# VHH binders against Mitotic checkpoint protein BUB3.3 (BUB3.3): the designs that were tried, part 1

Scores and structures below are computed, not measured.

Target 1, 314 residues: Mitotic checkpoint protein BUB3.3 (BUB3.3), of Arabidopsis thaliana (Mouse-ear cress) (f4i241)
Amino acid sequence: MSGDRLEFENPIEDAVSRLRFSPQSNNLLVASWDSYLRLYDVESSSLSLELNSQAALLDCCFENESTSFTSGSDGFIRRYDLNAGTVDTIGRHDDISTSIVYSYEKGEVISTGFDEKIKFWDTRQRESLVFSTDAGGAVGCVTVSGNNLVVCVDASMHIYDLRNLDEAFQSYASQVEVPIRCITSVPYSRGYAVGSVDGRVAVDFPNTSCSSEIKYSFRCHPKSRNGRLDGVCINAIEFSPCGSGTFVTGDNEGYVISWNAKSRRRLNELPRYSNSIASLAFDHTGELLAIASSHTYQDAKEKEEAPQVFIHRL
Below, numbering starts at 1 at the first letter of every chain, in headers, positions and changes, except where a header shows other numbers; Kabat numbers aren't used for antibody chains.
F, E and O stand for the ipSAE by ESMFold2-Fast, ESMFold2 and OpenDDE, each averaged over both directions (binder to target, target to binder). V2 = 0.75 x the mean of E and O + 0.25 x the DockQ between their complexes.
[cut] marks letters that were taken out.
The coordinates of atoms that the task and the answers printed are left out; those that the model quotes come from them. Centres of patches stay.

## First folded at step 1 (VHH)

Design e01 (framework vhh_8emy_2)
Fold by ESMFold2-Fast, scan of step 1:
Structure e01 (fold): chain B 314 residues (1-314), chain A 119 residues (1-119)
Amino acid sequence: as target 1 above (314 residues)
Amino acid sequence: QVQLQESGGGLVQPGSSLRLSCAASGFTFSSYAMHWVRQAPGKGPEWVSSISGSGGSTNYATSVKGRFSISRDNPSKTLYLQMNSLRPEDSAVYYCARGWLEYDSFDYRGQGTQVTVSS
């Protein structure tokens, strides 16, 4: 394992679902199945806030430095006042809510759930729910980039234009051809990088006909190095925001590997972490990488080590 | 026809400032990320800075961080690079580029503008 382990007053008692850095500071959100949303100030090495939400938290996002949101196992979408230390609910899905992102272009929260719905929330309105549409299947992961919302269903990317939600989504088949587990937008491009359940990465450009944009896929993580019969799943993929074309991947066997996207070459492999890698997040400068070493519920027998969060300095 | 036209280069003394401009035409400027790339004599291209289509996100090579500032004016379809505290090693032809540089992939590149930092 690499990096400085974060110290919490109360240890994380169940799986970490998501790590999110603030877009403008070293404040880190940690959402976990133990029902807590934690805010950690990485610069001062201190826990700023710890809020019990009464349900396992499956995803989180920032609106700004003082406001965040979570999706929960009970279907509720929660809004947090990070300065006041309070939480309220803004609405719910009819089943477990699996993902949540914030669209800065629309000023809206976007969530998905096991009800196969995509719901759009505007907290400036009395009734926060402004739109709901069908995802076209079970959602594996979601990302937003500018005016595009991408929802991954099996091996396909369903692309929604946030400027015209009355129009049906565009379906794009990813080059991985197996279920997509994670997705991130490629900085300063129209591209998306996806990680698959079998250890592959693909970089796709769904809406371009220009031949100068290069699409590729490759097996990023080999078949299990540790005799794991269910194979290697890429649980997290993130691009460095520093423009170097570096991205990192984390798998269910505890490996974190950095890659040069241009050359498709492995740059570095960190010493193995004790649990699966559940989430990865770069800070806004690209100088820090937050790593969640945590059970992911992909393997029921994976519960031996307590979840830990590390900060790796680049 | 996509066109990118750089201007603003010249000969300056170390410690001076320059502002480069890139006029874009033939495409929806606000829909594309834009980049500055430089090439010094006898060297390959070096990425300098990037800016998202909306201008909300910027990034810089470590060699220029804190000295250079990238910006854009979408109504006028112009990209800018403000270069402060110039050093002799900043001497290069500076190119405006559209596209994704991490894959050695940009759709179009301008003709370039020469920057020379010398006494």
Scores: ipSAE 0.000, ipTM 0.159, lowest interface PAE 17.5, mean pLDDT 82

Design e02 (framework vhh_8emy_2)
Fold by ESMFold2-Fast, scan of step 1:
Structure e02 (fold): chain B 314 residues (1-314), chain A 119 residues (1-119)
Amino acid sequence: as target 1 above (314 residues)
Amino acid sequence: QVQLQESGGGLVQPGSSLRLSCAASGFTFSSYWMHWVRQAPGKGPEWVSSISSSGSTINYATSVKGRFSISRDNPSKTLYLQMNSLRPEDSAVYYCAKDLYYESGFDYRGQGTQVTVSS
């Protein structure tokens, strides 16, 4: 395995759900099923905050250096004051809330849940919930890019214009044609990359007038000896923010592989991690990759080791 | 009809500054991320900097971080790149782009503006 292992005051005792770097610093959020939100300062190699939230945390995001949010297995949306070390609830879904993102363009928190709702929260208002709409089905993953919110339902991307939420979403069928497990925006574009439950990646550009030669789908395999192995669920997909056109995938068998988006070629494969890859995050420079080696509850197989988080230097 | 028109390039000495401009028309400029990309002779295109539709999110290539500053003026539909402490290796044609990673390079790329840094 590659990277420096992070040390925490309390060891991570259940699955890691999400890693998120701050968009402006090397502060890293670690959200896990053991109910802790952890804030780690990668630059100083020190744990800044460790806060028990009383429920398994399924996703997290930054608003700024002092404020973050999580979605939880209890449906609650929580806001954290990272300087004071406090947490409060701003609202809830009627079922497990699986995803949360922050829209810098709107200044709002956006969450989804198993209740098939998309909820919009503005914490500057006394009543934080400002809007709620239907996702059009069970949500697998969510991303926000500029004024567009993308919610993945099965093999489709449901695209919402954040400037006009009274409009129905636009549905776009992904080239993967099987359930989408993870999504990320292609940096500096209106494109999206998705990873599927069977190990396929698609890069797609809905609603562009340009004909794009990088619009494609392919299967990501760590092994290609026979070409007959079933694909492995891709739990994480992230583009390098430095504009290199490079992205990384993390799969359920513990492999982190980097790819060139234009050539569609495998660039590098890190030595296998001891557990599934649950989450990946680039820092704002693209020089650091945070890797969560953790079970994901996708399979019934027993975890090989306790969850761990590594920082790999590129 | 989408148009992007770059300007502000020229021949300068190492250590000099230049400000590039990109005038956009034919689309809702305030709704799109905008980018600067450069291409030196004999090399492929290199991404330089990007700015979100509102201007709240800005990213730079490692090679220019601390020296270049991207900005935009949505009312005038103009994108800027302030280049300080220019080096010979910054010599390239600079392009304004609406979307990156399309076909042969970028979507809605303009004609480009030449920057030459030479002693």
Scores: ipSAE 0.000, ipTM 0.227, lowest interface PAE 12.8, mean pLDDT 82

Design e03 (framework vhh_8emy_2)
Fold by ESMFold2-Fast, scan of step 1:
Structure e03 (fold): chain B 314 residues (1-314), chain A 120 residues (1-120)
Amino acid sequence: as target 1 above (314 residues)
Amino acid sequence: QVQLQESGGGLVQPGSSLRLSCAASGFTFSRYAMHWVRQAPGKGPEWVSSISWNSGSINYATSVKGRFSISRDNPSKTLYLQMNSLRPEDSAVYYCATGYEFYSDAFDYRGQGTQVTVSS
């Protein structure tokens, strides 16, 4: 296992759902099923804040250095004041809310849930819910890139133009052709990289008719090294923000592998982690990689060792 | 909205067999691991068995290993638990859960469960 393990006041007692670095600092959010949102200052190696939210937290995001949001198993969307150490609910889905992202272009929080709704929240309003629309199916993962919101439904990307939400989404079939588990935007492009439940990665460009040499898919984690029959699920995928053209993948057997996106060649594999990889996050410089070693309950494995978060220096 | 509906329970004698079913709707069943959990009166939930999305990984609690078999049919969106050599200690309400519903705070979104009673 690689990297420095983070120390927390209260040990993480249940699955880690998401790691998110601040876009401007080495502050890291850790959202977990044990109901805590934790803020860790990676530069000083210190826990800045931990807040019990009374429900399992399934995703998190930053608005700015002082404000963050989570989606919860109880359907509630929560806003955190990171300086004051307080939490408020701003609204809810009619079922479990599984994903949350912040749109800097709109100045709005965007969440999805098992109610198959995409909800838009503006906390400057008396009533925070601004807009709600249909996702077109059960949502697996979401990402925001500029004016585009991408919601993954099965093997398809549903693309919404944030400038005109009255228009229906555009459907784009991913080259993986199996359920998408994770998604990230490709830096310096209009592309998206997705990871599948069977170990494949696809890099897709929905608004281009260019050669398939630009669009590709390959089996990233081809076969289980630990006795699985069909290979492994890619739980996390992230592009380096520094322009190196590299991305990292994390699987449900504890492997973190880095790849060159242009050549599709494996660059490095970190020593195996004891748990599944639940989440990966690059800091804003691309010099740090945060790694959540945690069971995810998506796999039929028995409960793994206690969740841990590591910082790997690149 | 995620819906899980369990069925197949009943009153049986020790040594008997039962097959439980869980009908899933409102989510992409073929994407998620599925679990069977049971709860006896006055006890907390006890995990029984899990199966990965493609049936490539299957695990059982030590108390049921060798007697119970978990399986799934992705086209019909149905999870099964075949229970053989039933014992009085297997008496409980049986619940199915998707990966996100494994913990008790998420169980508020599931069905009523199916009652299994093993007595002579």
Scores: ipSAE 0.000, ipTM 0.151, lowest interface PAE 18.9, mean pLDDT 81

Design e04 (framework vhh_8emy_2)
Fold by ESMFold2-Fast, scan of step 1:
Structure e04 (fold): chain B 314 residues (1-314), chain A 119 residues (1-119)
Amino acid sequence: as target 1 above (314 residues)
Amino acid sequence: QVQLQESGGGLVQPGSSLRLSCAASGFTFSSYGMHWVRQAPGKGPEWVSSISYSGSNKNYATSVKGRFSISRDNPSKTLYLQMNSLRPEDSAVYYCAREYLGWEYMDVRGQGTQVTVSS
């Protein structure tokens, strides 16, 4: 296993849902099913905050260094004051809220739920909910890049123009042809990289005039290396923010692999982690990779170990 | 139209057994792992059990190990949960969910079936 293990005041008691680095610092959010949102200062190797939110937390995001949000199993969207160490509820979905992202272009937090809704929240207003629309199906993952919101439904990307939310979404069929598990935007590009449930990655450019030479898909994680009959799922995919064209993938068998996006060549494989890889996050420099080794309720291991978060230096 | 339809719930006494069923349609059932998730009144959802696409791998929450058994019949596109030695704490709405997003109830979930364990 690579990297330094993070120490928390309360051990993580259930699955880690998401790791998020601040876009401006080495502050790391850890959202977990044990209801805690944790803030860790990776630079000083110190825990800054542990807040019990009274519900399993399924996703998190930063607005700025002092404000973050989570989506919860109870449907509630929570806002955190990271300096004061307080949490407040700003609204809810009618079912489990599955994903949350912040749009810097709109100044709004955007959430999805098992109610198949996309909800837009503006905390500058007394009434935070400003808009709600249909996702077009069960949402697997969400990303925001510039004025585009991408919501993955099965093997398709539903693309919303944040400037014209009254317009219907554009549907784009991904090259993976199986359900999309994770998505990330390609830095300095209008492209998106997706990871599938069967170990494939696809790089797609739905709103860019581009040739088929740029679009591709490949199986980057083979069938199980540990003798299971089932294949591997890519649980996490992230591009290095430093512009190197490098991305990392994490699977449900505990493997973290780095890839060159242009050549599709494997660059490095870290020693296997003891749990599934639940989440990966680069710091703003691309020098650090945060790795959540955590059960994802996918049967890739004969033995379940306590969730752990590691920082690997690249 | 991806659909999951749960059935088999009811009111039973402690120590009784129930068999829950989930009928799947609108997707290739044999290609996906499946899960059972429950939600008790006033509580958040709790994962109960999972089964791989082939049926070879099965997992259970510690609270139900030894009492519940998950199975599937790929030809009939049906998922089952055999619940034995039921306890009042097992009372909940039970949902089946399709696995492919790492969190079981984030994928596709049915309408649920109510299980009530009381005298």
Scores: ipSAE 0.012, ipTM 0.399, lowest interface PAE 8.5, mean pLDDT 83

Design e05 (framework vhh_8emy_2)
Fold by ESMFold2-Fast, scan of step 1:
Structure e05 (fold): chain B 314 residues (1-314), chain A 121 residues (1-121)
Amino acid sequence: as target 1 above (314 residues)
Amino acid sequence: QVQLQESGGGLVQPGSSLRLSCAASGFTFSDYYMHWVRQAPGKGPEWVSSISGSGGSTNYATSVKGRFSISRDNPSKTLYLQMNSLRPEDSAVYYCAKVPYEYWGSYFDYRGQGTQVTVSS
């Protein structure tokens, strides 16, 4: 396996859902189905926090260095005091809550769930729920970039202007034309990169009508000997934040591949991980890549080696 | 290690009722939503019903709403699906799932082969 394996006080006992680096430090959140939220300081190679949340955690995000949030299988949105090592609930969805992001522009937590709602939370208020709206369908993934919230429903991107939530979302059909599994914003661009359930990557520019920016899609595939060009799911996609135009993809066969977005060429392929790639995260410098090697429940007979998190230095 | 064992299927006539059971082990059952998913021959998986960890919230596919009822017994770690007024279109292998396939595409968290329900006159 590539990279240094992280050590935790309690081994990860169930799937890793999400890895998130702090936007300002090498603090890494690890959210997993075993109900633990873990905070790891990659710079000092030390586990900072390991807190049982009493429910499977499906996504996580930072507000700042001392506050984070998770979405859970029980629908609850949880807030963590990372210095005190405590957790409390701020509200809930009416069904499993699958995604959560923080909008620095709004100062709000944004979550989605199987109830097909997008909920906005302001923890500066006693009653945190400030707004709820229809997602337009079952949400596959969510990202926030500046004043834009993008919610993926099947093969479509539903774009919300965070400055005017009274306006209906704009729908944009992605070039992948199959369900979108993961999404990330393209740095220094109005674009988004999406990974599909069938192994395709597309770079889309939904807010640009007459841009010189070039849209494209291509199949991201494992080595030919695996013979699974159809049905390989791209579980994670992330752009390097350093502006190099490089992005990485992680698939359900355990491959992590780096790409040049401009040339659409493969730059590097890491040695295959034993489990599916569940999540990828760049640190704020783009020098470190966190990799979650974990089953993802994409197959009833998926290999059940213990979930592991690695830090790969670029 | 997560294990889900389905039972209760069989061959019945249209209009009949069946109760399916799913015995769960290897995880904290009461903390998870549970789902019933079915797959008919030559078709992809179809989500049928979901229930919250506490049992306080339930959801159903339009095709089964009013005929099927999902429930759970957290002390015994068992999930149930009561199927009434069965139709030939309900014929499928029924799977108990910890993760709903419809949202993720094709995720099932099961180790058994499901339980076969055949509705035929």
Scores: ipSAE 0.012, ipTM 0.305, lowest interface PAE 8.7, mean pLDDT 81

Design e06 (framework vhh_8emy_2)
Fold by ESMFold2-Fast, scan of step 1:
Structure e06 (fold): chain B 314 residues (1-314), chain A 122 residues (1-122)
Amino acid sequence: as target 1 above (314 residues)
Amino acid sequence: QVQLQESGGGLVQPGSSLRLSCAASGFTFSSYAMHWVRQAPGKGPEWVSSISGSGGRTNYATSVKGRFSISRDNPSKTLYLQMNSLRPEDSAVYYCARDFYSEYLTGPFDYRGQGTQVTVSS
């Protein structure tokens, strides 16, 4: 168990869905199935906000230091005023909303749901819903980088150009060939790193003429499990924002491992956490790593420990 | 062939209880998390409850928490939803669904059965 454990006024009572650092500060959002959105100031080691949203929260994102959003199990998209401590609904999906991200390039919130829709929201206008389009299937994970939106459907990446949403998405089959569980953009690159349900990492470059030598995939944990070399689901993958070319993975068995993307070498493994790793987040400097030790409703050895969030200093 | 078959719905009075069952076949039942999803007339599907493969972890939509209880019997490959204190707003077709909540979303929840109708009315 590594890092400083965060103390909350009310303990987290159900799975942690997502950790998100502010892009400008050490403010950390914690979204969980117990219906709470928590805001923690890591710099001062204090809980800033704890808001009951009346539904399990599946993802969260920052717009700025005073505004955040969540996607919920009831399909609602919620906007939070972090200074006033209030929450409002801005719209909904026709089914569970599974992912939410903020596009700084567009100034819009982007959400996905089991209704196979991608919805775009602009809270500056009277009616927040600006645009809705088809995802081409059920979305497993989403990332936004510059003018590119990538939604993962099964083992494929559907790439949208945010400058022209009237055009159909480009489909790209990932090298993992099995369902993608998590995705992150590679800094200073047009590439994306994905983690699969069977424990593989791939770095893919859709819509590029890059050599296939740049593209790679490997198993993160070639550890035997009951004498077998079985994969373990990778629930989280994140690149360090400091440009070092390092990334971290968090898996269903509670391991957090750092890797060098160029050499494909394992750099460090943190002492095993008691629960699955549900989410990982780097702060804007890359000096802090937030780690959610929480069950994910996939079978792992059950522990009686409540979900916990740790801050590891790099 | 993955198959899910729901049963146990019906017409009941407000305040009544019902127990829904889902018989699963064509896959290793204990290896998958299972869900109950409902769809009311004129509305989209809404997630109701989930249970891990072992049965050790459960979750519920806020609207049903404290009233509904999900369980499973892995040897018989059967999923259950015990519904207590039923309200008119619980009226919907209830679907059993297989999914890897944290890993694999094929939508709508991988495989859904044909559903079982629950009507709560005076």
Scores: ipSAE 0.000, ipTM 0.288, lowest interface PAE 12.5, mean pLDDT 81

Design e07 (framework vhh_8emy_2)
Fold by ESMFold2-Fast, scan of step 1:
Order: sequence, then structure tokens, then C-alpha cells
Structure e07 (fold): chain B 314 residues (1-314), chain A 122 residues (1-122)
Amino acid sequence: as target 1 above (314 residues)
Amino acid sequence: QVQLQESGGGLVQPGSSLRLSCAASGFTFSNYWMHWVRQAPGKGPEWVSSIKSSGSSTNYATSVKGRFSISRDNPSKTLYLQMNSLRPEDSAVYYCAKGSYLEDWYRSFDYRGQGTQVTVSS
């Protein structure tokens, strides 16, 4: 295991869903199925707050240093005042809400749910729900980059133009041709990097006019190193924000590997973690990597051990 | 073949209690998370509660927190939902659901039982 293990007053008692660093500080959000949203100050090595939300938390995001949001198993979208230590509900999906992201271009929170809806929220308004549209199927993962929202349905990307939501989404078939598990935008590019359920990464460019970009795919995590599994699932993929062209991947067997996107070369492999990698997050400088080692129930052989969060210094 | 059989529903007065049961077969019950989901007339499915394979961790929807209690008996392969202080809003068909080892339950609702009807009225 690499990195410093975070100490919590109350241990995380159920799966970690998401890790998110603040865009401006070393403050880290930890959202978990045990219903707590935790804010950890990595620089001072201290837990800043721990808020029971009364439902399993499936995803989280920052709006700014003092405001964050979660999506929950009860369908509620919650807003947190991180300075006051309070939580409010701003609305709900008609079923479990699985993903949540913040669009800095629109100034809106965007969530998806098991109801196959994409909902847009503006908390500056009295009635926060601004818009709702069809996702086109069960959503596996979501990312936002500039004016583009990408929602992954099986092996396809559904691309929405945030400037014209009256327009139907554009469907783009990924190079991996198997279900997409995770997605992130490529910094300084119109591309997206996706991780598949069978250990592949693809860098895809949905705009057919992006002729200067290099499109590729490869099997980056080999078929199980440790047993009779059908393959290794990439649970997390993240690009370093410092413009180095480095990205990291995490799999369901506890491996974290870093890659150079331009050379497509493996740069580093961290010593294996004791449980699946559930989430990865870079801090705003790219100098710290947060790693959630947590059961995910993807492998029937996986032990249901207490989740752990580590900070690896780059 | 995975089989889930719910029982214990009925017609009750507001403020009453009911205990729902789910008998499981066709899989290793003790290895999986189990869930209760309900569906009221004209509404989509609503998650109610989840319990870890060992029983050591439980989660509840905000609407039932403090009133409902989920439990399991792994030797008898049975899941329970104790419902106290029932309200008209709790009227729904209640379904037992098996968690997926590859997918979280919110991505896969592959196996559920026939359901048991709960009606809370005067």
C-alpha cells in the first residue's frame, strides 16, 4: 500500500462511492454508503466535518470552497454548507440518484438517476430545478467539459450541448465496444478518456472535426493477475490537472497505474492495495493523489473489509 | 435459479406495525447485500432499506428512518423489514431484492420477488 492513510474519528463502515478534491485547496470530500459526507483537510491531516445525510451517498462534487453537493440512494440532491456544517435538500429524482457534477460554465449542478433523467439545478433560484431531460438509458458515468455534458450508456457516449438543451443528444460509440465504467475529460483537449469493465482504456473524440487529436485504445490492466476472473474492471480514471498529459487508472483488484497519454507508456504502478480501488482524485496542483481502497462487490470473492483512504504524494 | 418470496403484508390502520419477510433460495444468501424496495400506485420504485451480507451495516431512506428496521437471518436465508408507526404514505407493494456482486443494486435490479402488498388505511 502507498501513501498516508487518513484517520477518521468514526471508521467508514460501508463502500466509498467518490473522492473529490476542492478546486482551490487540499480539502477532500469522501462520500460513502454509510450515509456520511466527510471533509478532510489533507494539509493539516485533520477531519474538518462529518455529516450524516440519512441516506447512502453515491456521488459528490464541489461548487466552490464552501459549497458541495451529493446524490443519494433516496433520490435526493443535497447541498452542503461546508463552513457552517449544514445540509439542505434542493430536490429529488423519482428514483435513486447515481451521479452528480458541477458545470462551471452554466453555474449549475447536474445529476442523473435510476429514473433515466438528467436534471439541472440552480441553487441561486428559489425553485432549484431548471431543466430535466432523458438520458437515453441507464447511466453508468457522467462528465462535464466546457459546454459539453457526456453521459455514458453501456458502450456509448451521449453528448449534450449545454448551450442548447432543446437539441437531442448525439450518440457516439466508444472504441472499447464494452460497457464504460468511468470517464474523464482530457485537459486542454476536446477528448474524453474512458475505462471499461474489461480493463481497457480508450481516448475518444466525439467531434469528427477534431483531426489534430490522436485517437487510441488499449488493454491497460491485464486480465486478472490473482484468479479466475473474466477480466479486471477499471473503476476510476483521472487526468493530472497540471498539463503533464499524465493519467491514472484504478481497478477492482487494487492496482493503481499511471500513464503518459502522449507516449501511451506506463509510468508507474503502485504497490497493490488490500481492496478494490473505488475512486481516485488529484488535488488542484496534481501533486497529491487520493486513493479509496474499498469493497465494491464486483468480485464475489472480495472481502468486505473497512474502507481506507490514502494520500500518495507525487 | 434465484428465487425471492416476500410475505407479511396486509391491510392495517395508521400507527400499526407489520413485519415483512423474504425467503431466499438459489444463491449463497450470506454473501450478498439485500434490499427492500417499494412501489406505490402511479409512482416509480423507491428504495427503502439495505443490509450488508453480515448484517453489520444498514441504510435507510429518509422517509422511513427511525420507523423501519431491516434485519437478516443468514442461517434461515431470510430477510426482514420491521415497519412501525405506519402511515398512509407507506402503502405500496414491497419487494425483496438481491444485490449484484458485479454491479451495485441501483445499476441492476435483476432479481426481485413477486412482492407483498401493504395498505395503510382506515
Scores: ipSAE 0.005, ipTM 0.264, lowest interface PAE 10.8, mean pLDDT 81

Design e08 (framework vhh_8emy_2)
Fold by ESMFold2-Fast, scan of step 1:
Structure e08 (fold): chain B 314 residues (1-314), chain A 124 residues (1-124)
Amino acid sequence: as target 1 above (314 residues)
Amino acid sequence: QVQLQESGGGLVQPGSSLRLSCAASGFTFSSYAMHWVRQAPGKGPEWVSSISGSGGSTNYATSVKGRFSISRDNPSKTLYLQMNSLRPEDSAVYYCARGPTYEELYSQGYFDYRGQGTQVTVSS
């Protein structure tokens, strides 16, 4: 396996849901089902904070260097003061909250849940809930890019204009044609890259009718190399922020592969990790890749080894 | 079919102890974090405690911390809650719950699996 393994005061005891680097620093959030949100300073190689949140954490995001949020299995949206080491609830979904992102354009945190709602939260006001709207189905993954919020429901992207939330979402059918498991925006482009439950990647452009940009799809992770009956799911997809045109994918068999988006050519395949890849995150420079090797409960035959987080230098 | 069967509830006096059990079937027990959730009459559900699949990590609500202890026996597929120094405000139906899986996160309308519950009444 590649990269330096992170050391924590208490080992991660259950699945890692999400890794998020700060957009301004090498501070890394680790959200896990063991109810802990951990903040790791990759520059100093030290654990800065671990906070028990009282529920399995399913997603996390930064607002800034001192404030982060999580969505939880209990439906609660939690706000963390990373300097004070405190956590508070700001509101709740009526069911499990599956995803959370921060919109820098609006200054709001946006969450989704199994209640099929998209909720918008502004912690600057007394009542944090600003707006709630219908997702159009159970949400598999979400991303925000500028004034666009993209919510994936099955094989479709539901696109919301953050400037006009009174309008219904626009539906776009992905070229993947099977459930979308992960999504990321393409830097310097109006496109989105998605990973599917069957090992495919698609690059889609839902809000453009003409462009020099080329949309495509391809199988980037082969059918199971290790005997999984249900095939290979792409659990994580991330684009390098440095403008190299490189993205990485991680699958449920422990493989991390880097790709050139323009040529669709495989650039590198890292030595297999001991468990599924649950999450991937680039630091703000694109020079570091954080990798979560963690059971995901997707396969009954999956080994239930302790989760590990690695930092790989590119 | 996932099944969770709670037992061990009853009527006790304040300051007493009870041990709740939950027998699990229909899934690989050791692969899942398990939870205890309680609901008092006329109240919403309150999370009480969680334990990781390996049993290495445990968490507690502040209202029960230091009084309750969660444990599991993976070979027998059983979850336990040891409740000490019981108070009238601990009176509730206690549910054993399995957390959602990543697979189930892609299924519409899924919530966590819960058993039928076991009644705990703390009264003089």
Scores: ipSAE 0.000, ipTM 0.243, lowest interface PAE 13.1, mean pLDDT 81

